# VHH binders against q9vxt7: the designs that were tried, part 2

Target 1, 187 residues: q9vxt7
Amino acid sequence: MPRPVLLIHGGAGDISDSRIAGKFAGIKQALRSAWGLLSPDNGSGGGSALDAVEAAVRSMELDENFNAGYGSCLNTSGQVELEASLMEGRDLRAGCITLLRDVMHPITVARRLMEKQRHTFLGGAAAQELALATGSERLQPGALVTEGARLTLKEFEDQVAQGKDPFFARTELTDDKPVPKTDPSGE

## First folded at step 15 (VHH)

Design AA1
Fold by OpenDDE, fold request of step 18:
Structure AA1 (fold): chain B 187 residues (1-187), chain A 127 residues (1-127)
Amino acid sequence: as target 1 above (187 residues)
Amino acid sequence: QVQLQESGGGLVQPGGSLRLSCAASGFTFSSYAMSWVRQAPGKGLEVVSDISGSGGYTTYADSVKGRFTISRDNAKNTLYLQMNSLKPEDTAVYYCARDKIAYGTGDFAAAYDFDYRGPGTQVTVSS
């Protein structure tokens, strides 16, 4: 079979030089996580493309260097509203989750939705119910909020207060380069 | 058949210089990021430096910044590592490696980050 290709994009925007190293490290970690599943020569080699992409995104969801999952951008109320989506080309399926809260890996929830083949897009309470009913652990409120995210929101608010155009506000701040956390759920 | 072959290693006194070369063949050289990695006795594999396919981006381990320079000649399918101000702690086997994973920070790497690696060349820094 043909050699698989795995591509990861770690986000675009006004990324400061101090954040570049963390971004690349995070991307590499995601690639490592995924490639172990995808490559016949490294790891089990038995993973599907879906397994690989889920693994990659799960890695990124744990990494504050990315503004998703842990360290997600906050809404105006200072809360994390998680989103994730995936698509597969073989059977033309998709799963989309929005407004999910206090769950470590929304990408996994999105996959579960996709595999159920009942809905393509699920949000809010329904997404929450799906997540919990299918084995996701409910985190403590605010567990996914980082200082960087708070600072980002604050800057946004300050810009608005100053009468500046918030359209071009930064979505990532802080020079922190945290190491990705491990999933305590064991998933 | 992918081939990587290092050269230029040897014994040098502290403060000395060496220039490593890596001859690559069997693949489109310019399409791959390349890395120099090293392994000191009793230590794990350490990324020394890496360079993008085009050569436009380079990274270095903190321990070698300002002393080592990675470069490449895509027309000659050759990777280089200029090592200046060598220290005893630079003593290691140095490997040329083709980066299997996307271009990174150059600080840390696992063995599986590279799909091909040369046999290595010994660099010994000692008075």
Scores: ipSAE 0.014, ipTM 0.301, lowest interface PAE 7.8, mean pLDDT 86
Fold by ESMFold2, fold request of step 18:
Structure AA1 (fold): chain B 187 residues (1-187), chain A 127 residues (1-127)
Amino acid sequence: as target 1 above (187 residues)
Amino acid sequence: QVQLQESGGGLVQPGGSLRLSCAASGFTFSSYAMSWVRQAPGKGLEVVSDISGSGGYTTYADSVKGRFTISRDNAKNTLYLQMNSLKPEDTAVYYCARDKIAYGTGDFAAAYDFDYRGPGTQVTVSS
């Protein structure tokens, strides 16, 4: 009987001290939500690794502390554009979704695509049609936009208007670079 | 090597309280997030609470929020779980466990891999 292991990577780049509390709470919530699906069951209640991965990502998509779903980064038009992908290792099936809008859980749409097996990659209108046709709720425009995401976009736009390089302007938005007190790290 | 030893379990009536302790050795205690994990008879492992290496951040499963409090004393290499308002559903073996992994300053990651846990302490809540 193989023992389960679950690992979540919550994002690359600098993480300021002010954001660590929310990211810790969010990543642990995602781990707990998914772990129950991997634990030994006494019958029909256990889930697959695929179920656990989907559950973990759904938890992060609801959590504005991660760049996924609710509160994710805005495009230059002030809108949330959604992506998700999923792959399983046994048969190497995959589903990849991009340019999806106004659905809460793009990871579940990616899973539905994988299960249909007609395409590996869908974007835009085709992805939108798949999401709605397979049961995703169409959210009201702006439902996934947070004030924090709007302010981040505004600061980015202000820096570009002042002639700053957009790449370095992104790095200037970091409150601080070192994370000395609560940085979870390996042994 | 890594050693974890739980204590403080016992028999209590519903509504009662217990405080669990876990003595840790064989690793740099303050560098790792820690968890309390429980296993009721015939069930799998449920993670009830997590705490960051410094002790500054804590999380709880919905089933125990408001009743359980996780804490740590890094000077004594000890993890604690204060359990109040206990219910029969809280009956289980309770383990302390070390989180396995976190990434460097450019990444944020965490993992559940409960190879590093103690032998457990029994908590029984009965009418």
Scores: ipSAE 0.408, ipTM 0.744, lowest interface PAE 2.2, mean pLDDT 81
Fold by ESMFold2, fold request of step 18:
Structure AA1 (fold): chain B 187 residues (1-187), chain A 127 residues (1-127)
Amino acid sequence: as target 1 above (187 residues)
Amino acid sequence: QVQLQESGGGLVQPGGSLRLSCAASGFTFSSYAMSWVRQAPGKGLEVVSDISGSGGYTTYADSVKGRFTISRDNAKNTLYLQMNSLKPEDTAVYYCARDKIAYGTGDFAAAYDFDYRGPGTQVTVSS
């Protein structure tokens, strides 16, 4: 039996002090979710490394503290565009998805591409068709958009209106502009 | 050499309390996040709580949230778990574990590699 090790790293770069607690909690939640699949149980046994990696990323995609899935950065039209990729080392298989919309877990679509399809990289309509045809739920438009992400876009638009170069505009609010949390869509 | 030693386990009635301790040596204690990890009979390892190197940030598994409190005393190189309102399903061997990666403020990488754990202490919750 191989000795499992699981490592998660968020994005490189500086993190505002007000966000450190949420990111620590989110990384540990992702680790715990994935580790549960690798630990022995009363007859369930362990899952694969792919199962663990997918579970960790799914946890982060639900967590608005990360720029993945729910609460991710908005494009200039105020919409979430999703991407994910996955690679395994045994056979060097990979799956890459971009320009996906209204699907909670792009990492799972990337895995489906890697395991069950002929292409390595799909985007746009092809990725959308794959997601829905292989069992992903169609979310209501806007379900992945958070108030914090809308406020960040508004700040970007205000900076552009004041003549600031959009290349240097911040993509997250500063610590002095609190970021409210919002719920995902549901009944 | 990393050394971790748990203590404070025992038999306790449902609804009771225990306080676990873990003495650490052989590494810079305050540089590492620490975890309490348990193994119930016939089950795998479950991470029940994590604490940052400074002690400023903590997390809990849903199964123990509100009942267990993790803490550390970096001056004494000691990790603690206060366990209240104990239930029969909390019966397990409890291990003190160190993360593989040293942490600082601003870092948000983490790893589970439980080679760095003690021999464990038994907690049994029964009548």
Scores: ipSAE 0.341, ipTM 0.719, lowest interface PAE 2.9, mean pLDDT 81
Fold by OpenDDE, look of step 15:
Structure AA1 (fold): chain B 187 residues (1-187), chain A 127 residues (1-127)
Amino acid sequence: as target 1 above (187 residues)
Amino acid sequence: QVQLQESGGGLVQPGGSLRLSCAASGFTFSSYAMSWVRQAPGKGLEVVSDISGSGGYTTYADSVKGRFTISRDNAKNTLYLQMNSLKPEDTAVYYCARDKIAYGTGDFAAAYDFDYRGPGTQVTVSS
């Protein structure tokens, strides 16, 4: 049995101190959700890297401490447009979803696309159709919009209205005083 | 080379307490989050608790919240797990594992490497 390694990245950018605790808890929850699935000694016949990765990302998609899934950044219309991608190295497969709406787990849809082996990338209506046709629940419009995301968008709009450069605008609301970002790698 | 060695396991009655220790060497201890994981008979590995490199943040599995406390002494390169109110279902081999956490530096990542855990210490809770 191959040695399992699990690596999760929970975001890059100017992460404020007030967000660290939540992100730490969130990333550990994701690891906890996935680790058991990687264990070769799992009595349930575990050991699937795909299952583990999907479980980890699903956990993160539910967690407002990350700006994916529930709590995603909003477009200028105040809407969540979901993206997810999954890659499998053994057979060099990939599935990518973009502009998906009102679905809780885009990563699962990406996996389904990958497994179908027909397209590598689907977006918009096609992605939506795939999601629903393969068992994803259609959420109520706005179900994935959090107050934090809404306020983040508002802050962005206010900054633009004031003539400020929005290039380094925050993508996550914090309890900290807003400070302009200076790192172009920020997200 | 990275080395982890658990100690402190043993036989204890339900309601009892144990304190596990993990001696770490071969890496900058404070730069890594650490975890306790356990494997009960017939079950897979369960992540029991985590602690950030500095010790400022901790997490627990629901099954051990309120009973277990993870801590570390970075000066001694030692990880601890205080286990109180032990239950039979806590019976398992307990492992300490390195889990690198990068946070507060503009990046947030964590990694479990199966190769970097100790040989484990047996904890048996039985009347």
Scores: ipSAE 0.420, ipTM 0.750, lowest interface PAE 1.3, mean pLDDT 88
Fold by ESMFold2, fold request of step 18:
Structure AA1 (fold): chain B 187 residues (1-187), chain A 127 residues (1-127)
Amino acid sequence: as target 1 above (187 residues)
Amino acid sequence: QVQLQESGGGLVQPGGSLRLSCAASGFTFSSYAMSWVRQAPGKGLEVVSDISGSGGYTTYADSVKGRFTISRDNAKNTLYLQMNSLKPEDTAVYYCARDKIAYGTGDFAAAYDFDYRGPGTQVTVSS
């Protein structure tokens, strides 16, 4: 029987043609970066499934083609709000982080929470303090914001101002339209 | 019944070239991304290149970028790897592998399972 297996789900819904190339490259890069950690040539204590999952998500957090970290959706104040969660199957431990800001790898903070803290779910100022106290770098303001994310937020605000879906945000693909080659619309 | 068969390996001197082929049958070839993976002696599997089902998108590991070229011919159900400027560290068994998940316009996902791979072809780069 083959062992191990690594699967990445990169998002639901229709993907615009302009984003397919970037998403293909990004998901394969994430798979390649994580796969090596499941190799027997890493010695007797070779990388765990947790190590591989963390590496895959860290790759996606650096990649503007995914709604994670760099280039992710903006809140109504024009800032990136970060979330991540991690769960293991062996002991069913979990770590969940929300409302984190200016940290490149929220998935690593979620892992630190799972392994080092009494709480399973942490957000806001407490999550921020954990991230910095355990070695995450504080990024400069705006370091995670992309033009694509700004245009997507503006499109959302324009639609709300026109009375469209005042109680609902877009459910899918809210940040999947690229900036560099499009007019000031998400189309 | 997925069938993959690699060919084209052999002994080559450093700086030389080889072209690997992989014949595929038993599935709709154009619906799946394909990979070339290699296993050096005593090491695990390393993915060196991926190609989308249509052939329009390719990726490469940093160790082979600029030297290897992945391609496919969907009319012949064949995957290729052109390997140029070969180095001793490229010595490995090379496998043709199919992604477990067929791509569509819906949920975007990919997986490395490598249960869907051929028996491999040996490439040896030696002086």
Scores: ipSAE 0.415, ipTM 0.761, lowest interface PAE 2.4, mean pLDDT 81
Fold by OpenDDE, fold request of step 18:
Structure AA1 (fold): chain B 187 residues (1-187), chain A 127 residues (1-127)
Amino acid sequence: as target 1 above (187 residues)
Amino acid sequence: QVQLQESGGGLVQPGGSLRLSCAASGFTFSSYAMSWVRQAPGKGLEVVSDISGSGGYTTYADSVKGRFTISRDNAKNTLYLQMNSLKPEDTAVYYCARDKIAYGTGDFAAAYDFDYRGPGTQVTVSS
């Protein structure tokens, strides 16, 4: 068997210098979580590509640096609406979740949807029902909302109040530090 | 065949300097972040410094910040570590490693954090 390749991307945006270290640390953690399952060279590995991908995304869903779960960007009502999607190329399956609330690890819910092979895409109440019926814990309302997310929303609201174009709203927090120059190496 | 080979290690007195080099071959050097890691006797692997593929980004462990400088010459496929103001606690085997993800300095690293690593060069700081 050829050696597997695991690729993780932590997103793109106007990321302040102070946030760079956290994002790379988070990607490192995601890689470690996933590779431990996937590694073919040790006895602890042998997991599937799906297991590895899910593990990586679960790690990032816990990390505010990636605003994919805990610390997600808020809608205009100040609420977290979670999304996740999963695809696999062996059997050409997919699972997509949208508008999920108060559940940690929407990627797991997406996987469950994919594996059930009844629907490809579920949102809102239906996604919520699937999540809870299949073992996801319902968190307390607002459990996924962070101060950072609130500040980001406030920044957006302030921008709108100033008459600026809301289509250019930021999704990353700033700390008044310069944004570093982009590196074409793509690490 | 990916190859990494360190050189430049040795014995120095406290306050001295060393310059490590790492010759790389078998891959597109400029496309990969590179790291210097070290392992002291009885301790785990520590990431000392890393540098992005282009060299535009560098990070350092707190313990070496201001004293060590990582650099690279992509035309020569070579990674460097200038070590100044060396201390006894810098004594370790230093490894050149091809890094899967940059900016991992200051942490104890697992072997799978890097896909390739050289055989290492001994650095000993002693009076």
Scores: ipSAE 0.013, ipTM 0.281, lowest interface PAE 8.3, mean pLDDT 85

